# Designs tried in a protein design chat: VH-VL binders against Protein disulfide-isomerase A5 (PDIA5). Part 27

Target 1, 129 residues: Protein disulfide-isomerase A5 (PDIA5), of Homo sapiens (Human) (q14554r378to506)
Amino acid sequence: WMQNPEAPPPPEPTWEEQQTSVLHLVGDNFRETLKKKKHTLVMFYAPWCPHCKKVIPHFTATADAFKDDRKIACAAVDCVKDKNQDLCQQEAVKGYPTFHYYHYGKFAEKYDSDRTELGFTNYIRALRE
Below, E stands for the ipSAE of ESMFold2; O stands for the ipSAE of OpenDDE; V2 stands for 0.75 times the mean of E and O plus 0.25 times the DockQ between their complexes.

## First folded at step 12 (VH-VL; framework fv_cilgavimab)

Design k3 (from z1 with light chain S62K; at its last fold request DockQ between E and O 0.67; V2 from the best seeds 0.74)
Fold by OpenDDE, fold request of step 22:
Structure k3 (fold): chain C 129 residues (1-129), chain A 121 residues (1-121), chain B 112 residues (1-112)
Amino acid sequence: as target 1 above (129 residues)
Amino acid sequence: EVQLVESGGGLVKPGGSLRLSCAASGFTFEDYWMSWVRQAPGKGLEWVGRIKSEDDGGTTDYAAPVKGRFTISRDDSKNTLYLQMNSLKTEDTAVYYCTTDDYFIYGFDYWGQGTLVTVSS
Amino acid sequence: DIVMTQSPDSLAVSLGERATINCKSSQSVLYSSNNKNYLAWYQQKPGQPPKLLMYWASYREKGVPDRFSGSGSGAEFTLTISSLQAEDVAIYYCQQYYSTPTFGGGTKVEIK
């Protein structure tokens, strides 16, 4: 009469586990990676953040759009990871998501505009001009 | 940490020549435009010239007062910027600074300590 | 070349008081493509090289105290020190890097 409980569905792959053009960075390689790129847009995020979840597809699509440009990168930092807490603090991340533009690894400005694929794309395109 | 160290300054007679060097470290030198800026004693800052990165053509630009007399070059393999100064004039007397030249965002964000060039008879 | 004009040439301000330096460019240094003003401010203390304070007119370089602020757009710019400190005694230069770089004449800031 009693049936075995159904096994829970397997967890969905994390953003980092997905095959995208987004560079997932950690404290140890953040600076070195950014220095190699003329233009890097970095998304500081928390996996549990609803707004982050909403923007991730747009940011990912943007990264894919520029994947063939060696001078441009879209990167992401999970600020919830213990190893990234200091990094996020150092980069003055106060909320999620936060987008920073780096020029050869040096902070230039916070991106605080349209958080859509079009918005990100337009911004990055303007950097190439 | 970014470091720029100028050398080669000294006393030279009018009409003489001098070659300045700038040793760079702490950043990817080959990716950066570099500039020379000079400052006469008790005076303001004056841009001397710049050299672009190889990726951007590696070309040079000069301020009118030094054009034809000064030559900027770089050796990326040595992380070194050069300023060849010929036909020196007394008005070229100044502290010469090498700077990173971020034309796109920051302007001149990193500076060396400078090297003094004195042109006097 | 774009001519940069600073005013005043010298400024004496009491400790804790506001210091205001103006900079004017002969042409607009606003880049239409990214809507950024290619204007920088530098601080030079005696016996030291210049130090970048502001880029894109109003962006503070890393490590620059928040009492420093830049404002303006187009051809008129201002550097403000909200509360002058003893360590702020220096000559300040504006510079445009919209085209061939040119500097203002500098403003000497002293304490009254």
Scores: ipSAE 0.878, ipTM 0.937, lowest interface PAE 0.7, mean pLDDT 96
Fold by ESMFold2, look of step 14:
Structure k3 (fold): chain C 129 residues (1-129), chain A 121 residues (1-121), chain B 112 residues (1-112)
Amino acid sequence: as target 1 above (129 residues)
Amino acid sequence: EVQLVESGGGLVKPGGSLRLSCAASGFTFEDYWMSWVRQAPGKGLEWVGRIKSEDDGGTTDYAAPVKGRFTISRDDSKNTLYLQMNSLKTEDTAVYYCTTDDYFIYGFDYWGQGTLVTVSS
Amino acid sequence: DIVMTQSPDSLAVSLGERATINCKSSQSVLYSSNNKNYLAWYQQKPGQPPKLLMYWASYREKGVPDRFSGSGSGAEFTLTISSLQAEDVAIYYCQQYYSTPTFGGGTKVEIK
């Protein structure tokens, strides 16, 4: 008597599952990956965080803008993952999102400017060459 | 752990030559600019010169008192920085330090223990 | 070359009290593109190599205690030790890396 409703749509892919230029890192590969990059801007985030969700398109666009520059990376760490808890604690992440700038894997400063593509790209382009 | 170890210091007469070496470990040596800094006994720090990474052109810069007499080179396959010192003067007597030269952010963030060069007649 | 001038040449401070060291550059070391001051501070204890304390004038190097702070911009800079400890007895150097690197003459800090 009831029709079988069409199957639910498949879940949308997570940010990590999407094909983007963002490097999604974990505790096991964080340091070795960053040491290979002259400049890395890292977004520490939680997938459920509304502030993080609003920034994700801007950060993703930033990564795409620098995708062909082998010295620059935009990376993300999901701090909710069990395998990343130690890393996020070691990096003193106290809230989401948190943005850190690293030079060859060495922490230089926290990024506290505009959380827009323009803000991120201006910061990276102003770094000393 | 970053380590820089200088060697090759010693006693030399004025007009003589020495070559200093700096063995590096704990970082990707080829990506870094490197500097030599010296300190005469009881005196302050004096920058001697630097060599840039190959990616940034591999060129050298020298302080005026040593220009034309000292030559900085590097061998990235051996993780080694060199300072060739020619036409040495008594004023060149100092402890010579090698340093990482982070022009971009940190300045001279890592230092060796130094090697003593004494130039006397 | 940018000339770096430190004052005082020497300073005696009681344990637990504040030490203040000044550094002046002959021209600005502020890099306009990123608004960073390319000035560093180093600590050198007797018989030891210098050690980086501060970069970008006010940023503390890893492992440097919170009692060390740097301030200033452009051509005038200050290193402050908020509560002097016995292990802080050293000579302190400022250094610009905006252009061809140059050091200040040093400031010797002693316990009085």
Scores: ipSAE 0.717, ipTM 0.892, lowest interface PAE 1.4, mean pLDDT 93
ESMFold2, look of step 12: ipSAE 0.698; ipTM 0.888
ESMFold2 (binder alone), look of step 12: mean pLDDT 95; pTM 0.958
OpenDDE, look of step 12: ipSAE 0.502; ipTM 0.841
ESMFold2 (binder alone), look of step 14: mean pLDDT 95; pTM 0.959
OpenDDE, look of step 14: ipSAE 0.785; ipTM 0.906
ESMFold2, fold request of step 22: ipSAE 0.642, 0.660, 0.599; ipTM 0.875, 0.884, 0.864
ESMFold2 (binder alone), fold request of step 22: mean pLDDT 95, 95, 95; pTM 0.959, 0.959, 0.957
OpenDDE, fold request of step 22: ipSAE 0.854, 0.848; ipTM 0.932, 0.930

Design k4 (from z1 with heavy chain T100R, light chain K36R; at its last look DockQ between E and O 0.05; V2 from the best seeds 0.00; counts 0 for: pae O 4.2 > 2, placed apart)
Fold by OpenDDE, look of step 12:
Structure k4 (fold): chain C 129 residues (1-129), chain A 121 residues (1-121), chain B 112 residues (1-112)
Amino acid sequence: as target 1 above (129 residues)
Amino acid sequence: EVQLVESGGGLVKPGGSLRLSCAASGFTFEDYWMSWVRQAPGKGLEWVGRIKSEDDGGTTDYAAPVKGRFTISRDDSKNTLYLQMNSLKTEDTAVYYCTRDDYFIYGFDYWGQGTLVTVSS
Amino acid sequence: DIVMTQSPDSLAVSLGERATINCKSSQSVLYSSNNRNYLAWYQQKPGQPPKLLMYWASYRESGVPDRFSGSGSGAEFTLTISSLQAEDVAIYYCQQYYSTPTFGGGTKVEIK
C-alpha cells in the first residue's frame, strides 16, 4: 500500500570484505599460501550456511589472536564460488563448515572438535608445542 | 610435557659475574620467546628481560635495572636459554625464573622452579 | 612502562567465602585488533614458582578450577574466587603483556 517504500538497507559486508586476519583463499593461491605457513587451519564454508555463520566470529577471533605469529594462519575458502568448487572437491569437502589442518601446505587432519574460539585456540596451541 | 629447569645460581660477591642456564624440553623451543623473571626474597615478581625467537628477529629486551649488565641469549640447538649477569649488585639477589613467553596469547604460561642468586659481600 | 597496581595488599577470607582482588593498569591493555585484554593472573603458592591462572583477563588456563574468574576491560580488572578453598592460599599477581611485561605488587590471600 505504501506509495514510496523505503529502499532496502545496503547489504552487509561479506566476510571477505571485512577487515580480519583470516586469509581468504581461492584456487589460484591456496597451495602456495599454505606452503608458507607451518600451521594453517582452513575453514571451508558456504556463506548461506547457518552453522558457518555461527562459527565465523569464533574463527575470526582466533585468526586475529594469532595474527602476529608468522608460522600460523587461519584461512577460509568459500566453496560456493565457481572458482573454488574444484578446490573444495579436491580437498574432499563434503559438508559445511569443514575444518582442515595443514602442515606446510600438506593436509594433516580434519578438525572435528569444539568450534569455538577457545576450541580453535587450544588446538593451535597444541600444534605449536 | 613442558619442562624448564634453571641452573647456575649461587653466591657471588658484588661486582662479580654469574651465568644462568635454562634447559627446555617438551616443546619446540626455537619457536618461542623466552623470558627471565626474578623475585627478591619476600618480594614480588620482576621481569628481567626476554629474547624473541629467531623467526621474529631473535632480539632482546631488558628491564631498566639490568640494562647494560645482563645479557640474554639462546642456543636453539641445545634448547637452552642463558642469562649472563655481570657487575652484580646486592639488589640483584633473587630467585631467577625461566619462563616460556607466549607474547601472542597467554603471557608466561610455563615456569621453571627457579635458581637462587645471592649477591653478598 | 605500564604500571600495574593491585589492591588489597593482603586479604583474609573465610573458607567458602568470596575473595576479590583488583588490578589497575596505568593505561589500557585492550588490543583493538582482536578486542582482547592482554592481562594475566598468576598464582604463587609458598615455595613454588608462579603458575599461570588466567590469560586475556577472563580465560582460565587449563586445569584452573571454575571458582576462579577474571573480569574487567581496558585498565581495570578483577580476579574473583567464588568460594575460597584451603589450597587457594597464595599470592596472586596480575601482569600485563600488552607491551613490555610488568607485574602488579601482588595480593596475599589467606584463610580467616
Scores: ipSAE 0.028, ipTM 0.715, lowest interface PAE 4.2, mean pLDDT 93
Fold by ESMFold2, look of step 12:
Structure k4 (fold): chain C 129 residues (1-129), chain A 121 residues (1-121), chain B 112 residues (1-112)
Amino acid sequence: as target 1 above (129 residues)
Amino acid sequence: EVQLVESGGGLVKPGGSLRLSCAASGFTFEDYWMSWVRQAPGKGLEWVGRIKSEDDGGTTDYAAPVKGRFTISRDDSKNTLYLQMNSLKTEDTAVYYCTRDDYFIYGFDYWGQGTLVTVSS
Amino acid sequence: DIVMTQSPDSLAVSLGERATINCKSSQSVLYSSNNRNYLAWYQQKPGQPPKLLMYWASYRESGVPDRFSGSGSGAEFTLTISSLQAEDVAIYYCQQYYSTPTFGGGTKVEIK
């Protein structure tokens, strides 16, 4: 004799589940994936972080802007996942979000400019061709 | 992990020819530009030339002293860089280094141990 | 071609003291699009190939000790070793990769 409560709305998909142009990476595939890209901007994040949540739409739009350039990737690593803890430690991630630029998988610098689509896009377009 | 190993150096008479090889491992060779840099005994470093990746056009550039005499090529299936040296002169005597040429970020970030070329009468 | 001029040609420094090496380019090596200086520093110990120390003028290559620092922009650059160690005895070269690569003449650093 259970009352049938109103069904809650289905949970929103996570960023990873939304099937965007962002490459969602884990410790197992991080190095190999970056090795294939001339330019990769990587967002290290935690899903619960408010600063990360604000940047996600901007970073996602950046990935979409470059989706047809096979040499460029925008990638994300969820540092809360147990499988990614060693990777985030190896990459010296101390807070969220952290943005790193890699060239063919080799770390070049931390990205520390505007966390907007325009900021990310301008950075990538200014890279030497 | 990244390794570059030169070979083919030796003693050659002026006007002779010699071919150097550089075996690469530990990275995706076809994606990188490669350079040759030489150093005469007791002297400084001198860039000789480079070859770009296929994605960047696969073309070569040379320093003025070696233009028309030296030819750089690569075989991406063998991960090997070559330097063909023709019409050799005594001033070409040097240790020749193979180096990974990261024009975009790092400059010359990995170097081989070098191979000695001696050009003498 | 961009001419690179290093000074001094030779430098003798006591252990633990500061060593300063200067490099000047005949043209700016600042890439206006990304505001990066395409200047590198190399260390060459006797009998060894050169080793990359610094890229983009002031960025340290992996494994390079913190006592090495690079500064400058445009056409004038400095490599500083804050506290010279015995293992730092070497010849140091600057090199521009803004255009056709060219090297400075080198600076030999010795312990006094």
Scores: ipSAE 0.680, ipTM 0.891, lowest interface PAE 1.6, mean pLDDT 94
ESMFold2 (binder alone), look of step 12: mean pLDDT 95; pTM 0.963

Design k5 (from x1 with heavy chain T55D; at its last look DockQ between E and O 0.32; V2 from the best seeds 0.47)
Fold by OpenDDE, look of step 12:
Structure k5 (fold): chain C 129 residues (1-129), chain A 121 residues (1-121), chain B 112 residues (1-112)
Amino acid sequence: as target 1 above (129 residues)
Amino acid sequence: EVQLVESGGGLVKPGGSLRLSCAASGFTFSDYWMSWVRQAPGKGLEWVGRIKSEDDGGTTDYAAPVKGRFTISRDDSKNTLYLQMNSLKTEDTAVYYCTTDDYFIYGFDYWGQGTLVTVSS
Amino acid sequence: DIVMTQSPDSLAVSLGERATINCKSSQSVLYSSNNKNYLAWYQQKPGQPPKLLMYWASYRESGVPDRFSGSGSGAEFTLTISSLQAEDVAIYYCQQYYSTPTFGGGTKVEIK
């Protein structure tokens, strides 16, 4: 009557491992990458964060919506990674998720509004005007 | 790495002309507004003028003291900014800096080393 | 054009002590739409071009030490060095970019 033990399903790919239009940045390339973009919305996140998990699809969809605009980028920083801890501290990230808008790599403001695809999209569109 | 390198400075007589160049590298030059800022010896900073990106109309603005005499232009294909200076005056003597111009966030973030223009009889 | 006035013209401060530089604009450089002050601070060391230090009155440029801080709003601004270091010896300029860019006259900061 023993049930055949089934192997656990393979782990789901991380957000970084997924092929999306989101730029996954680390401490070493953060500034350099942002400098090349007129408008960048950066999501600072922790992979274990339930709120982050909820927003990731919306943020990803937003990134895809602007993928053809070379001056716009949606980027993400995993603050749990050791190599990104200094960066997240420098950027004054106090909780997850945190969204910052950068203009040619310079911090402009914190995005603290609607964390949906529509919200992000509207915000970025407004930046282009 | 962002680099701005000015050239073309030198000695010129009053009423003469001089053309300065600024070679840009390390960034997408065409996307940026560019400005010229000058500094007379032992004096403060003075904005000379700016040129917008092509996407923003490519228009120019000048400080009152140089308006009508100086012309700013750019060649995006060469990543080069120019300052044509005509009818030079002794008071135009200064180190001339080219700068990136982030017009609505933080002003002038990158500067060249400058080129000295001396107007003297 | 907006006139920028800095004070003092020169300042001598002992190492480790606070340095305070004031900047006044002839009119407000606060943009009502985004509530940002279009005011920058620059540091210029001898023989070097100016370096962007602060923007939007209180935002430190990347790489700028925490001992530098900017404050103020509207037409009155202050750059503060909380603990002056030897490498901070320089001339500091405020600049408004609310309209046609204009600079203050500069403040020379020296070690006492």
Scores: ipSAE 0.418, ipTM 0.818, lowest interface PAE 1.5, mean pLDDT 94
Fold by ESMFold2, look of step 12:
Structure k5 (fold): chain C 129 residues (1-129), chain A 121 residues (1-121), chain B 112 residues (1-112)
Amino acid sequence: as target 1 above (129 residues)
Amino acid sequence: EVQLVESGGGLVKPGGSLRLSCAASGFTFSDYWMSWVRQAPGKGLEWVGRIKSEDDGGTTDYAAPVKGRFTISRDDSKNTLYLQMNSLKTEDTAVYYCTTDDYFIYGFDYWGQGTLVTVSS
Amino acid sequence: DIVMTQSPDSLAVSLGERATINCKSSQSVLYSSNNKNYLAWYQQKPGQPPKLLMYWASYRESGVPDRFSGSGSGAEFTLTISSLQAEDVAIYYCQQYYSTPTFGGGTKVEIK
């Protein structure tokens, strides 16, 4: 055990456990958190989903790019958690990942463009000022 | 529940003045731009003017027929929108609605019930 | 100012039939940055304030039945009511919010 170079690496922290600029939301705080932000892009996801895993670095980088803008949030909801099941059904999430844009907590549209940092960043910067 | 309630309408002679109020509740009033829209009896809708949120500069804009005669203001501590109407003309006779003015996405998404202003000699 | 022109001024439609309302703007209302048309549709029933139906030309406001649809881009737009219902009797207005807001003249929809 002390000299085992094949020992598995320690488990990496989950996305929620990583200290990023992404707001990880749950059903109980979703609406009140979004009401405080002029613009929120929300990623609804499942941790096991391969498509979600590919997008997570891009979405995380997007959140970091806007971390100092108090009007903008990038948020995530883990839809496989039992406590988020009702929220994800209420928001009509049919697959993962799903991206919604909210304005002061009011749903405006589903984001269907490129799932890259540039795609997300361009979308947010194109919103009217 | 979003609610907008206009008050202050009534009968006034040409050349007179009137001040309308709009009491807002059910949303964060200070975040929103607000507009006044009017409708003459039996006629269509006409935008009167707007006031932006303080965060977006707090400035006003007016339709040409009312510019220089009407002034829009707001008191965010009282959740109230105002329309000061001076030098009133008979063509200003209308129901006046206050609305949320969502320039960014929705347009005029919430409306009050309106208050009638009659300008008659 | 952008002039909004609606047609027809009124139309009569049998229950269950399609109603089609046209709206033209004197300038494009397509915002190049986000590719959205800043055009809204409102419904106004007698004695009531207007009610938002559509925003961004084709997006339905919450609670609006899916028999209402909007289409078009740039300077020409259409509101369609598939299968007209009795409660749809109203005056319908288009409105641009690309710049200084302006409304169309309205279209009165009646049961034939």
Scores: ipSAE 0.622, ipTM 0.873, lowest interface PAE 1.9, mean pLDDT 93
ESMFold2 (binder alone), look of step 12: mean pLDDT 95; pTM 0.958

Design k6 (from z1 with heavy chain I105Y; at its last look DockQ between E and O 0.03; V2 from the best seeds 0.00; counts 0 for: pae E 18.9 > 2, placed apart)
Fold by OpenDDE, look of step 12:
Structure k6 (fold): chain C 129 residues (1-129), chain A 121 residues (1-121), chain B 112 residues (1-112)
Amino acid sequence: as target 1 above (129 residues)
Amino acid sequence: EVQLVESGGGLVKPGGSLRLSCAASGFTFEDYWMSWVRQAPGKGLEWVGRIKSEDDGGTTDYAAPVKGRFTISRDDSKNTLYLQMNSLKTEDTAVYYCTTDDYFYYGFDYWGQGTLVTVSS
Amino acid sequence: DIVMTQSPDSLAVSLGERATINCKSSQSVLYSSNNKNYLAWYQQKPGQPPKLLMYWASYRESGVPDRFSGSGSGAEFTLTISSLQAEDVAIYYCQQYYSTPTFGGGTKVEIK
């Protein structure tokens, strides 16, 4: 009986499509990009992951907070993409989201603390000291 | 590709002076601490000294055997590290390597091929 | 300065067999704030500069084969080559960077 069904709304832009300060990395540029940053916090995620969706705004806000610091970066890797599967395996990603800290491209430690903007910001700030 | 190329080595008499250079490329040189490490012929590795990045104060530290005689400096505009060696002694004879210094995180991750300094009468 | 002592001075191991190198520091190089050991291992082949193999005692540098492993904490450390290969013939050095950098005396690894 629905004579004029409304067209479904267009899909929301992906995180990668949004204009943020988060560096979206792939296997081809992961190491090269990280090497240029003294401190990089990387979020390995799956777009469908509910926990990832919850944290993305906090991580994005953190990236924006440090956008003017050339030595700091917040990056993200979509592990669902075929081209990133090897990378995520190499980086020993076992679940989503996973956060790794890199110092000039070398793995330093897993970040397993408060997954809020404040948590991320405090962590990065501590790294600078 | 990261490259470190030492130069300036050679033969010098005791009490003489020599200045080594290390040309860096393939990375953001100004952000890195740099160190000199030497190796006497057939012997082990010995840290000589380091210089911090300008952002971290640009200060220098030296090993006791060379303190007061050697001076480390850098020219970030030229991506070059220097080692000024004065009052050279025979025991300073060694291959001198320039290395990147990862802020005490990882040690010395990149090394040059080294330049030989021979102090002999 | 922290004194680094390696043992043995030289080691001959058959191809495919395990090589074990020990390193002892006169003081602990474990940093309490991050619980990491500021200990590195280097490989030096004849006529070449040293190459970083391991950092923070047990982290492999990029490109280092899996047969290399580092272990230990505090003041005692071990570098293990699980299956010695011909290309592994070299002198290996431990180094602490907890304070003023100091190196061990080196261990020469040869094929038996």
Scores: ipSAE 0.568, ipTM 0.852, lowest interface PAE 1.1, mean pLDDT 95
Fold by ESMFold2, look of step 12:
Structure k6 (fold): chain C 129 residues (1-129), chain A 121 residues (1-121), chain B 112 residues (1-112)
Amino acid sequence: as target 1 above (129 residues)
Amino acid sequence: EVQLVESGGGLVKPGGSLRLSCAASGFTFEDYWMSWVRQAPGKGLEWVGRIKSEDDGGTTDYAAPVKGRFTISRDDSKNTLYLQMNSLKTEDTAVYYCTTDDYFYYGFDYWGQGTLVTVSS
Amino acid sequence: DIVMTQSPDSLAVSLGERATINCKSSQSVLYSSNNKNYLAWYQQKPGQPPKLLMYWASYRESGVPDRFSGSGSGAEFTLTISSLQAEDVAIYYCQQYYSTPTFGGGTKVEIK
């Protein structure tokens, strides 16, 4: 074969394309998906937002840490997509990133603590008590 | 819950053809690259080929031993990955696994249970 | 293609002791732009498909016990099980995904 063994990996995919443990949701599956989960932490974001880009690795690692607990989801909604704009308006998202906690699909509170893996994981662990 | 379920394995004579299917659920199939990996009885793992997501061009790549004989395709409306196997050889005898292909982060992060293909006279 | 060589082919370790598995690639699998080694480790128990343990050489997949760790860079890598448990009896494979994916030959880990 004529492959160059030093060839770089393909260009970095978008967060959604990376196929992590984060559930990337859209307006038509948001409510039904969240109703099936005891605990969901949702990140509302814009791909161009620098503050979002800085948090994405932390939120992704958090989703990975709870991958095996079927009752927990870490989800994300790209509010720039046309099909998600009504959802983000309904959820009263005023800026990016915004983090909401849902209990069986019911909005419970806004997450406004540290935007680090430790902050997110400690919050979620406390919910499981 | 991520599930990958292969089907279509069986006994085939050398020179024959077989089509494998992989039914996917519990994730957004159209966003994933998918791979086939095989394992001959009592042997190690061997990558067979992959198909990219449509957003990344939908193209395929193959291991040298199967190029020109095997064709990978996908039907995103049915959440199904396919492997068309032509001109089969006894060396193609293996369990064939369907797997997600996270080429940037994780490698092969989700696997099916496999389907056995036996090529013998 | 990048050839992956594992050693040993099999390894017998007493319960609670350390198991060490080595993997060597014929070429570097380090991508300089992000400083990540495109090497994964898989565990395969009898009658089961492989399961991802480690990615980017040293990053542990979710749900994998802390006793599993990966190390190394470039072309030489190690998977370590710090305190072998009965459920760790399996065949372990390294795999590079820097280019066309290739696997090592596997290392069978048994209880001594």
Scores: ipSAE 0.000, ipTM 0.523, lowest interface PAE 18.9, mean pLDDT 88
ESMFold2 (binder alone), look of step 12: mean pLDDT 94; pTM 0.957

